# VHH binders against B3 domain-containing protein At5g26805: the designs that were tried, part 20

Target 1, 156 residues: B3 domain-containing protein At5g26805, of Arabidopsis thaliana (Mouse-ear cress) (q3e922)
Amino acid sequence: MIKSLFYTFLQTKHQEESNNSRDPNYPLFPQEIEIRPIAYFPWEIIKTLTTDEIISKFQLPMEKIRDTMLRHASEEDIYRTKFMSCETNILVKDLDTNTIHQGKLWKHPCENNFALRESWIEEFVKRRRLVVGMVVGMYWDFEACMFCFSVLDGRQ
Short names: E, the ipSAE of ESMFold2; O, the ipSAE of OpenDDE; V2, 0.75 times the mean of E and O plus 0.25 times the DockQ between their complexes.

## First folded at step 14 (VHH; framework vhh_5j56_2)

Design n6 (at its last look DockQ between E and O 0.35; V2 from the best seeds 0.00; counts 0 for: pae E 11.9 > 2)
Fold by OpenDDE, look of step 14:
Structure n6 (fold): chain B 156 residues (1-156), chain A 125 residues (1-125)
Amino acid sequence: as target 1 above (156 residues)
Amino acid sequence: QVQLVESGGGLVQPGGSLRLSCVASGASGFTFSRYAIGWFRQAPGKEREGLSLINPSTGGSTSYSDSVKGRFTISRDNAKNTVYLQMNSLKPEDTAVYYCVADEPYWGTSEYDYWGQGTQVTVSS
């Protein structure tokens, strides 16, 4: 539990009744309070890994990519990404190991999905010993301009 | 419903040229000039890949994949609802089914609005 100091400037009813003097220097009384951290679930993408993802590529829904890394892209860039099967270079931070990996997103020409290919198998599946049925999470860090990855369930 | 029809494919020798056409026909309300048009191809045993894109409006910006850059040229004639792909210096590796694709000027929920049926291009000596 995170402890924080709360400064109360409000006088108790008794203090108000007793202090006729508008003392501008009324001391603030710090009180230590326990703050329960609001669990921020930053995960925009939560997936249970499939067989195909373990052996081939990690699939990301188009809308999630659009709403994250492509959110501020120009129309031209969006179409280039969509039409040119352009591999977009991305960075993925593995939060579990505190490592950054280079990856390439590829737009599937027949599906509303992007795919993380080349780096996915070597840098994630093998490195992290990912298996079918594990639950992974990803979100876009707008400040760092990278995806953040973590295994949420099935950690060995 | 909008339909895209490709034509111009065929057999050509290495170093040869072909010009593909994609004609859009649609129902009332279809505005061809608002659509981005692109060409894809799929070779046997390979994944479909994007080759070229022309953005909406007359004189829209164009894009090319590295594999075809300098050899292929995309253009459009809005009056004819047609997009062309001039293919020069063709190589055996260019052998594939070529598809025309049209998409709206904004991010829709669908992947692509319209696909053609494809036209076969074969480059062989």
Scores: ipSAE 0.425, ipTM 0.771, lowest interface PAE 1.0, mean pLDDT 86
Fold by ESMFold2, look of step 14:
Structure n6 (fold): chain B 156 residues (1-156), chain A 125 residues (1-125)
Amino acid sequence: as target 1 above (156 residues)
Amino acid sequence: QVQLVESGGGLVQPGGSLRLSCVASGASGFTFSRYAIGWFRQAPGKEREGLSLINPSTGGSTSYSDSVKGRFTISRDNAKNTVYLQMNSLKPEDTAVYYCVADEPYWGTSEYDYWGQGTQVTVSS
């Protein structure tokens, strides 16, 4: 049931943001001044990988999900996620390899957190050879409707 | 600490009805009406499944999983610190241990704050 709410909510927000009309007087390919700070730190979630994350799942505490993916969700929808199990497919872009991976976001009914399961182990831990102690970063890209991932500090 | 005690479980025939109760108690200053109350269930060999939620206020909004919508009704009586789950049109797949859950209205990193011990519901001929 939360899966259906996630899907509907994410599509609506993505559609609203992608369908927001700009001033009709601007051209199809507008000219914009690009302003970028010297220090670029987009990371909303920064984690040092633990044993659990290497063997099982990438845990995303409810507060982190609320501050990222659900940032624009209603308070009622956020309350629903505390009490209802949910499972939904999401996309995760690995910024280091420029690849997109499908993951399954799961809300465990007995925990106040979400987890990225299944593809996390196969497509990130195994593929990237992640180990305990590496630091990874993630942020939610509302335009692309996906998480973006990078290894910020790690052993080689 | 808050304590939750479920009751009303038992053996019921398919198509029958059952009403579960969850009575909450706590230390001095405990205010039941500030808690959201929910029901979960767990069948043998399966993960726990959220069923229904009622928000803190006396006329608080309710929600239901698709598996029980239209058959189950949650309600609360804040004067009695009690939440009910009316279960109608019961099916064999409703057989499970049913848990009452209470949580504060705010998020954070906490687990669901309080869980009952569960009450068995068995639906069979």
Scores: ipSAE 0.000, ipTM 0.244, lowest interface PAE 11.9, mean pLDDT 72
ESMFold2 (binder alone), look of step 14: mean pLDDT 80; pTM 0.809

## First folded at step 15 (VHH; framework vhh_5j56_2)

Design j1 (at its last look DockQ between E and O 0.04; V2 from the best seeds 0.00; counts 0 for: pae E 14.2 > 2, placed apart)
Fold by ESMFold2, look of step 15:
Structure j1 (fold): chain B 156 residues (1-156), chain A 124 residues (1-124)
Amino acid sequence: as target 1 above (156 residues)
Amino acid sequence: QVQLVESGGGLVQPGGSLRLSCVASGFTFSSGSRYAIGWFRQAPGKEREGLSLISGSTGGSTSYSDSVKGRFTISRDNAKNTVYLQMNSLKPEDTAVYYCVADTRYWSGEYDYWGQGTQVTVSS
């Protein structure tokens, strides 16, 4: 989710209520707030974390990467990723903590999976105290060119 | 049943050229962008490495790995259902078994079918 904030002032006069005519949707009482979109469930990838993901790397199936990050990639670019090593830095935003982390997305040419490795353990597993059985979600934000991450079911 | 048969491997000196052929049967390469034929290689003691792909579209989109781009050229002959790999400026590092592969389930990434392989040896 995208956080947003509003800044307002309470207006007081006599017994009359004051409204800002410039913006009829202008909230009068909140000073600064964070707003989550209502009925927002954008998750394109939902995973129950396994032992390997807690100790080593976060695995992403090829079809998920193709359907998200690479949805608009050219035919040539897609073909190049199928049988060559693919290693690139990506950004992952943790929506629960509103922080952005760098990860390295990697694929061996003969495997049908991508993996997020290197900082995954430090920046997510350790930082968020992730354990086996937690359910996480991810989606690709095409405008920001990054994955967005959240813990959807944390067994705690 | 889909079958891929390679030929054209052999021994060549550094700087030389070879042309590999891959005859496909059990499907028609001439139609649609759903099919791709390509080449992998595997050197002794190393993992398989993808080299190039050519799609079945009329224009025949091609892709090359950085290790062979500019030296290798993939092409096809739809009448013979055959894909070629022209290898120029060969180096000792190109010594490997070369495999023809087919991705008949587009976007699977698994390369459904593999040929038997043909040995290419670049040595002085």
Scores: ipSAE 0.000, ipTM 0.179, lowest interface PAE 13.2, mean pLDDT 71
Fold by OpenDDE, look of step 15:
Structure j1 (fold): chain B 156 residues (1-156), chain A 124 residues (1-124)
Amino acid sequence: as target 1 above (156 residues)
Amino acid sequence: QVQLVESGGGLVQPGGSLRLSCVASGFTFSSGSRYAIGWFRQAPGKEREGLSLISGSTGGSTSYSDSVKGRFTISRDNAKNTVYLQMNSLKPEDTAVYYCVADTRYWSGEYDYWGQGTQVTVSS
């Protein structure tokens, strides 16, 4: 059994008392749970970078988030994630540079995918000089409770 | 064909109340089914936002956005195949077109059905 973080809309009593943040986005709260080891499949997400991703945000398919960060979420929780604007802090490990970056994962109710914003441009697009047409890979590390990122093709 | 029809919108003064209704045809809000019904709104010049949802679970789990929590209440009447949004303590900021949404695909970012919307205007 390994310990990992389960993301939910349910606030712990302690979090309810501390969270004075009138954030328009409903936050996802991490809870530590014991999980069975999951088979490792590298590069769960493989994407060719688009213009929008280079200039704005990195798109993460909802089903991938459901099957990873929200794996233990109830159907109701998934609907909450879908219907309500939600935001959570996540970690992304760049495997190519062996660095860890903090980012915000955001889901708009009218968008199909989650989006990694803010840190994506500064800490990935600019830092790694990503351009349209490059192929990148990502997967969720259940043990480390973070995304792992790598440029798979188009390295200048 | 599945249709969602909203009603109950109108003009109300700040602090007032409205009750929106969403009647579904061709889709049954039976308890224990895998679906969610929710309310969205879109104010002029703003993005559409999710306000509330009720699941098809036996318990009828409900959720609210922070913007409406404590003021709005979602409920359903399966016999009438209707979902309601009770809106209390209305503010000018609540002025928007309100939409009813039905969804059976929790795995997808898309929704199955949208209503045409009903206008809610909060003004003194």
Scores: ipSAE 0.830, ipTM 0.946, lowest interface PAE 0.5, mean pLDDT 89
ESMFold2 (binder alone), look of step 15: mean pLDDT 79; pTM 0.813
ESMFold2, look of step 17: ipSAE 0.000; ipTM 0.127
ESMFold2 (binder alone), look of step 17: mean pLDDT 79; pTM 0.804
OpenDDE, look of step 17: ipSAE 0.778; ipTM 0.926

Design j2 (from j1 with T58G V101A; at its last look DockQ between E and O 0.09; V2 from the best seeds 0.00; counts 0 for: pae E 13.2 > 2, placed apart)
Fold by OpenDDE, look of step 15:
Structure j2 (fold): chain B 156 residues (1-156), chain A 124 residues (1-124)
Amino acid sequence: as target 1 above (156 residues)
Amino acid sequence: QVQLVESGGGLVQPGGSLRLSCVASGFTFSSGSRYAIGWFRQAPGKEREGLSLISGSGGGSTSYSDSVKGRFTISRDNAKNTVYLQMNSLKPEDTAVYYCAADTRYWSGEYDYWGQGTQVTVSS
C-alpha cells in the first residue's frame, strides 16, 4: 500500500481542538492515508491557455480535484466546496525545468473550478513566458502528492 | 468600510417560518459585479456550514445545500442593498446562529466580510 496525502475540508478531532474550526475559509488539511496503487495517465488536464489564465489564474476542473486531492473526501466535504471558500497549499512540479513550486489553490463557491493563483503568475506565466494559445498539461502525482506541469505546445 | 448586518432571527415553533435580512453598507449589489453573498449557520458544538449562495453575476445564480433545499430561498433586492433568506418549514435542527458573508473581491476565494450573526431558535 502507498501512503499519500488526503486533503479534507473537515478538521480532524485533533485539529478541531487545536484550531479555530469556525473559519469557513480555513485551509484544507492534509491527512496521511494508505491508498491502493492508482494507475494514472499523464496529462489528465490539457488546456489551451486563455487570457484570463495568463493574467490571473489557472483553472483546475472540480472533477479533477475531486478525483485526486479529494478522492477520499466525504460527500459532506464535497458539498462544502459549494458554499465555503477554501484554500490549500499545493506543490507543482514543472517537468520541463525539473523544479518544484509552491502554490495556493482556491475554490470559490460561485465557481465550478479551482483556481491556482499568485505563484501561477510569477513562477509559471512569467518564468516560463507563457502566452495565450499555448497548450499546457497537468496531472496529479499520487505518490509525490503534487501536480506535474508541462508546456505541451508553443514552447518558447 | 463594508459592513453586513443580519436581522430577522428569533424564536419560532417547528414548522414555522422566518425571513432573515442581510443589509450591506459600503458595498453595492449591482448586477454583473464580481461578488457573492452567502448565508451560513453555526450551531453549538458544530462547524459552520454554508446554506445558500447568491452571486452578483448577471443571472444572479443561486445555490442551496441539501439540508435546506426546498425549504429556504435566497433572494436579493439591489435597491435596498439587501439579501434575504426565507426559511420555511423550520426544524429544531435549524437552531443556530445565522451569518451572512460577502466576497467582494474579484476571484478572491474568500469571504472577506461577515455579519455579526442572528440567532434562530426553533423549539416547541
Scores: ipSAE 0.027, ipTM 0.266, lowest interface PAE 6.3, mean pLDDT 82
Fold by ESMFold2, look of step 15:
Structure j2 (fold): chain B 156 residues (1-156), chain A 124 residues (1-124)
Amino acid sequence: as target 1 above (156 residues)
Amino acid sequence: QVQLVESGGGLVQPGGSLRLSCVASGFTFSSGSRYAIGWFRQAPGKEREGLSLISGSGGGSTSYSDSVKGRFTISRDNAKNTVYLQMNSLKPEDTAVYYCAADTRYWSGEYDYWGQGTQVTVSS
């Protein structure tokens, strides 16, 4: 069993130039870069909110769900989600507010998308004051079995 | 052009049986072909529900939703280019318009052809 860690590295696009300095203490400090997580961009789903999503429900195309929550599902299981009505209760963690919200992920067999129903309007659109044109990100945390959500670009 | 035509709907008493037919034209059923034919239903004011599926692979592999498993049976007759839905032990909850649909693309998961529907009414 191997514990997986994800690190984000600080990248300097412009390398600091090495300078000779007459500061008596300047040569005493190492110039080695200490690598720490400073930018974590795990977003598997990036979506610009539409009018229908602000009014009704948050739609996720089947391809996005297949690549995230269902990434390890068999081809047969994925095909069955396109035939049968599927509903499941999920958790969504809002990383911006550090709060966890319940939602229902639903799929109608005649549509090629999943949707967050129940509480999407109250728990996200109204609570976070989401508007058309905002960019949101989501990723699936397999260890916690939940989506993680953040507003990536508020456009206001 | 692919066409699907349902027939066999009607009025039936609770506990009764009906057999729906879906006649296809514009493609032929054959063993090993990559397609699926499904039966769906929609009651007024409700979302369309998938009921049963038959594919060309594996000699006509079948699947059923929990709501109809054990009561409904999907089958096909390749010589007549027809898929059937045998519905037994019908309940008032089964009242709906029943549709036949085809996924004729390589396991796309989209049902790209739909019939016009046939009404099934189960009343006590």
Scores: ipSAE 0.000, ipTM 0.205, lowest interface PAE 13.2, mean pLDDT 72
ESMFold2 (binder alone), look of step 15: mean pLDDT 81; pTM 0.829

Design j3 (from j1 with S108P; at its last look DockQ between E and O 0.07; V2 from the best seeds 0.00; counts 0 for: pae E 7.4 > 2, unsure alone 60.8 < 65, placed apart)
Fold by OpenDDE, look of step 15:
Structure j3 (fold): chain B 156 residues (1-156), chain A 124 residues (1-124)
Amino acid sequence: as target 1 above (156 residues)
Amino acid sequence: QVQLVESGGGLVQPGGSLRLSCVASGFTFSSGSRYAIGWFRQAPGKEREGLSLISGSTGGSTSYSDSVKGRFTISRDNAKNTVYLQMNSLKPEDTAVYYCVADTRYWPGEYDYWGQGTQVTVSS
């Protein structure tokens, strides 16, 4: 059995008592759960970077998030994700540089995809000199509870 | 054809209350069914915001955004096929067009049905 983080919109009693900050976005709260080992594909997400992703945010397909971070989410949690803005802190490991970066995963109810914001531009686009047309890969590491990132094509 | 019709909007002073109603036709709010009904709002020049939802689960699970939590209450009357949004302690910032939304899809996909919206104006 592997211990991993399950993300839910339900706050634990302890979290409710400590969280005085009203975030306009409904936070996803990680809970440790025991899961069966899942065979992962080396690259769950393969994308050619667009102009929007280079200048703004990295798009993560909703299905991929559903099948990873939200794999054990209840029906109610899924509806919450659909009806309300949600945000959570995530870790992204850059496999090419062997560095770990903190980011925020965000989803707007009117958008189908999740988006990696804030750290994406500074810690990936600029740091790695990403440009339009490069191909990047990502997958969720269930054991480490983080995304793994790599530039697959277009390395200058 | 499924239709959602909102009502109950209007002008109210800060601190006041309004109760919005959403009546669904062509769609039944049966308990134990897979659906969610919720409320969105859109203020001028701002993005649409999700406020609250109630699921078709037997328990009628409800959720609220932080912006309205503690002030707004969502409820449903299955006999009337109506969802309500009780809005208390209204603020000028709550001024917006409010929309009722129904979704019968689990994940992913667009929302199935939208109401036309009802204007809520909070002003002194």
Scores: ipSAE 0.723, ipTM 0.899, lowest interface PAE 0.6, mean pLDDT 87
Fold by ESMFold2, look of step 15:
Structure j3 (fold): chain B 156 residues (1-156), chain A 124 residues (1-124)
Amino acid sequence: as target 1 above (156 residues)
Amino acid sequence: QVQLVESGGGLVQPGGSLRLSCVASGFTFSSGSRYAIGWFRQAPGKEREGLSLISGSTGGSTSYSDSVKGRFTISRDNAKNTVYLQMNSLKPEDTAVYYCVADTRYWPGEYDYWGQGTQVTVSS
């Protein structure tokens, strides 16, 4: 994965120097970002799953990623996402199963949002047997430096 | 196997227009294929600069650098397997070699393919 090293500039300083974060339940190291309390309703992303989420990808809005994971990124780093593909490994905690899963977050220059693709399908859709019509939530945990996921409404 | 061929460069006066073409072979602009094609440029003694991209989606999602937004327009013609860069209001600072680039799998990373480049010179 030599190419991924050139395009993992979105990872924290600590994660950039370690390959052991590939273990899905390996403890996270802090990303050296400011910790802020979550408001009364923690879900920053709420989505009713459609066919696209079940077969392809889960999109994370650019502004939400910028406000959380990338809140300390320079203007130049953000500008680069318009003209080069970006990838980074992230951790997502499934609050319903109390498990931590590794995802690969992608940003392609022609798309407005970041996305989880193959990892979303394998680690969530298949594992949790997600179907169209379910409502899921996701938020960024500033203390743990990871996303948190839950199925908020399993009715379809 | 995949090949990109640029054309349409040349000499133009300030304020003028040029239309660059990039003919692709080895893949097609079919609906449902994930790819991106676009343009970079490099002036003598300067770093390579990304200008514009267009995706293979039905809507043809586009992006532009701030240096060319509003002056340059990217488009495609699926029947001719060609991507265009319409360059208007050209300035001497636009003088560079212009490269067509492609990511044929629409995956993050370095672009898979680069053309040979076409020279654009803006001078009176």
Scores: ipSAE 0.013, ipTM 0.390, lowest interface PAE 7.4, mean pLDDT 75
ESMFold2 (binder alone), look of step 15: mean pLDDT 77; pTM 0.790

Design j4 (from n4 with A102T; at its last look DockQ between E and O 0.35; V2 from the best seeds 0.00; counts 0 for: pae E 9.3 > 2, unsure alone 58.2 < 65)
Fold by OpenDDE, look of step 15:
Structure j4 (fold): chain B 156 residues (1-156), chain A 123 residues (1-123)
Amino acid sequence: as target 1 above (156 residues)
Amino acid sequence: QVQLVESGGGLVQPGGSLRLSCVASGFTFSSGSRYAIGWFRQAPGKEREGLSLISGSTGGSTSYSDSVKGRFTISRDNAKNTVYLQMNSLKPEDTAVYYCVTDTRYWSGEDYWGQGTQVTVSS
């Protein structure tokens, strides 16, 4: 069995006591759980980078997040992510450079995609010199509890 | 076709209360089904924000944003195919157009919105 993190909106008593910040957004809290190893196919997400993604935020399909990071979430938590703003800290491993980056995953209730923001521009677009038209891939590593990122096409 | 109609908005003084209603047609609120109904609001010049939701699960789980928690209560009446938002202790900051939304399918991407009802909190 593999220990992994399950993201939920449910706070532990300790987390409730320590969380002084009333954020209007629902935070996702990681909980350690034991899971069976799941065979995954690489590149669950394959995207050709758009102008908007190069200058603003990286879009992650809601269904992909649901089926990976939120795979074990309750139905209630799923609806919370859909109808209420939520954000969580995530890790992204750049497989090309073998580096790990911290980012924020954000979901606006009126949008159908999650967005990787804050770290996307500095840690990926600029650092990796990403441009429009490049093809990138991402998948969720259930064991490491992080996204894995790679440039699949358009490497300059 | 699914239609949502909001009502119950109006002018109220700070500290006052309002009860909004959302009546659905073309869709039945059945217990144990995978759907959710939520309330949103949009103030002038601000983004639309989610306030509360109720799921179609047995027992009807509810959720609230921090901004309205303790003041607002969402409920449903399946017989009337209506969802309510009881708003207490209203503040000027609660002034907005309030919208009802329903996801009739589990994360289907197809949401149905009402036309909204204006709520104004002013002395």
Scores: ipSAE 0.511, ipTM 0.808, lowest interface PAE 1.0, mean pLDDT 86
Fold by ESMFold2, look of step 15:
Structure j4 (fold): chain B 156 residues (1-156), chain A 123 residues (1-123)
Amino acid sequence: as target 1 above (156 residues)
Amino acid sequence: QVQLVESGGGLVQPGGSLRLSCVASGFTFSSGSRYAIGWFRQAPGKEREGLSLISGSTGGSTSYSDSVKGRFTISRDNAKNTVYLQMNSLKPEDTAVYYCVTDTRYWSGEDYWGQGTQVTVSS
């Protein structure tokens, strides 16, 4: 009967919220900067990829997870994530390829980060040929209960 | 100054029991200045492992890792400002240094750790 704290909690507290839209009438790509509202930049988590993320796991700061996926979590549930190992399966949609991938979100006790593990290397690093120095963005879609991912800037 | 002091470790045979104590000073567990108090352990060559926590509220909800659930019990005595870990059915794999830990309510503060107490399970 017991599932991970994140899975059970998120199912109970899910809210309906609108996401930013990017569907103009006459599609323009990428010269729509004058008509897009500033809130059209939906990225709640922006990271420059490090060596560890290319070889091992994608780290997500605790504060960012608290402010997004765990926004409605009780203080007790949040505190449990601080002191206990937590693991749950999540979905990540790659907006650049329009594909959905399964990841395992994991937290080591007393670490300040969550990590996306296991298939991260195969499903993102290798598939997308990600390298150190690329900038990626993520945001949490409360309606779909998944992260949305995009590569925002490549290495120069 | 927040301080946590563990005691009650020692040598015990497999199947035996020990009771660890964690005495706090510089705050009270029931005051709401901390969210929870937990027990961790670290064996030589292994990563730290979270074992159990008890909330700082007077109702004291508890949580356990799968590795110790059913064998270990966390409890507290607010009058003594003390948290306990009762360890039953001990196995050689439970050999480790055991730590008491608490956190600040602000999430950006530092965790406070005790000095640790050694538990050794061997025949």
Scores: ipSAE 0.006, ipTM 0.306, lowest interface PAE 9.3, mean pLDDT 72
ESMFold2 (binder alone), look of step 15: mean pLDDT 76; pTM 0.783

Design j5 (from n4 with F27A T28S F29G S30F S31T G32F; at its last look DockQ between E and O 0.02; V2 from the best seeds 0.00; counts 0 for: pae O 10.8 > 2, unsure alone 64.0 < 65, placed apart)
Fold by ESMFold2, look of step 15:
Structure j5 (fold): chain B 156 residues (1-156), chain A 123 residues (1-123)
Amino acid sequence: as target 1 above (156 residues)
Amino acid sequence: QVQLVESGGGLVQPGGSLRLSCVASGASGFTFSRYAIGWFRQAPGKEREGLSLISGSTGGSTSYSDSVKGRFTISRDNAKNTVYLQMNSLKPEDTAVYYCVADTRYWSGEDYWGQGTQVTVSS
């Protein structure tokens, strides 16, 4: 594997992505300002879990990884993730339990996507008792330099 | 449309050398120097393994996987629309079908693959 490829993809600080709500509209004379709550839906990856996710891997689309974790990566570094087998450690925060987990992210030339494999099974499927039919979400937190995870719909 | 043709494979004894060639061609407006070219291999029962990459930018940088670094060298001759893979100190575990692949950017297009050339390292 080409390990140095991922270490050159360090992220810089970015604007906060946390939910923001303002107080209900208050009268402002001589101006009226209406403050409407914005629905907070930051989920860049939404997946209804199938058997594959429960027994094998969680795929993160190349486009999403490129636009988030690898946003500042050079064109050359992006090409390397496409041509070489790659492995790197990442952090995933489980927003439901407020815990941070280490994942091992894999990319193979025969795969379109990056994937969490054993670490996804151990740190999420087993820990959270995830089952087929649940809907999960992930998004990248640029300030914390990690993915954030939540179970969005636990119905089967 | 980009066509890639690999050649130079064959049977070689352990410790030997081979040089693979990947010749590229395309329709009107094809500019070989803009393409990043990589080499992959696949042995029976194993997943494809990326080996080396040479970028399409001026001064094209090279990258190697740990499994071949120091033994394999990628190079390109833009005048001949050709990328080479010089393979030295070959081992039985290097036995595989070797493919070249062309891509400009992840955002700009799909991958173009050659048909592959067999390399067998055996005594």
Scores: ipSAE 0.029, ipTM 0.408, lowest interface PAE 7.5, mean pLDDT 75
Fold by OpenDDE, look of step 15:
Structure j5 (fold): chain B 156 residues (1-156), chain A 123 residues (1-123)
Amino acid sequence: as target 1 above (156 residues)
Amino acid sequence: QVQLVESGGGLVQPGGSLRLSCVASGASGFTFSRYAIGWFRQAPGKEREGLSLISGSTGGSTSYSDSVKGRFTISRDNAKNTVYLQMNSLKPEDTAVYYCVADTRYWSGEDYWGQGTQVTVSS
């Protein structure tokens, strides 16, 4: 059995008492769970970087997030993403540089994809000198409970 | 070292226009054309958002975020060490502090930011 984090929209009793339920950005709360080892394909996400991603935020497909971070989420929790924005802190390991970076994953109800915010520009685009047209790969490491990132094509 | 100074911000009504300027200065050896210049903005309680980028060369390539494409235009005058952001059809959601950034990733791996200029779009 592997210990990992399960992200849920459900707040603990303590969190419900302390948090403002009117916050438009509903946080995802990680819970430690035991999971069976899951075989993963490296580079579940392969993307050619767009202009918008180079200057703003990195887009992560909803289905990929659902199948990874939210794999054990209830249908109700998944549906919540349709009416409420949500965000959570995540870790991203850059496999090329063997460094770990903290980022914020954000989902707006009117958008289909999650977005990696804040750290994306500083810790990846600038740090790695990413440009439009480069191909990057990402996958979720269930054991480490983080995304793994690499530049697959266009390395300078 | 590069210094950037933004100007041109202010209060404007929805549908109005503003033109921001970013003037770059540097120590001896400063070559403005080596720097790609970009515009970012940050609204209260929101993360900093990239809007537009222009490459260093005269007639350099431009890029825009989807949020401003068709409304904003970036340009530069290398003789004046200045980059402009023409903002048309402004909306209340465009209200933010606008920052200029010099991208030196190709040369030094560092970037430089201006102090920002406030843009407020309100009736």
Scores: ipSAE 0.000, ipTM 0.266, lowest interface PAE 10.8, mean pLDDT 83
ESMFold2 (binder alone), look of step 15: mean pLDDT 79; pTM 0.796

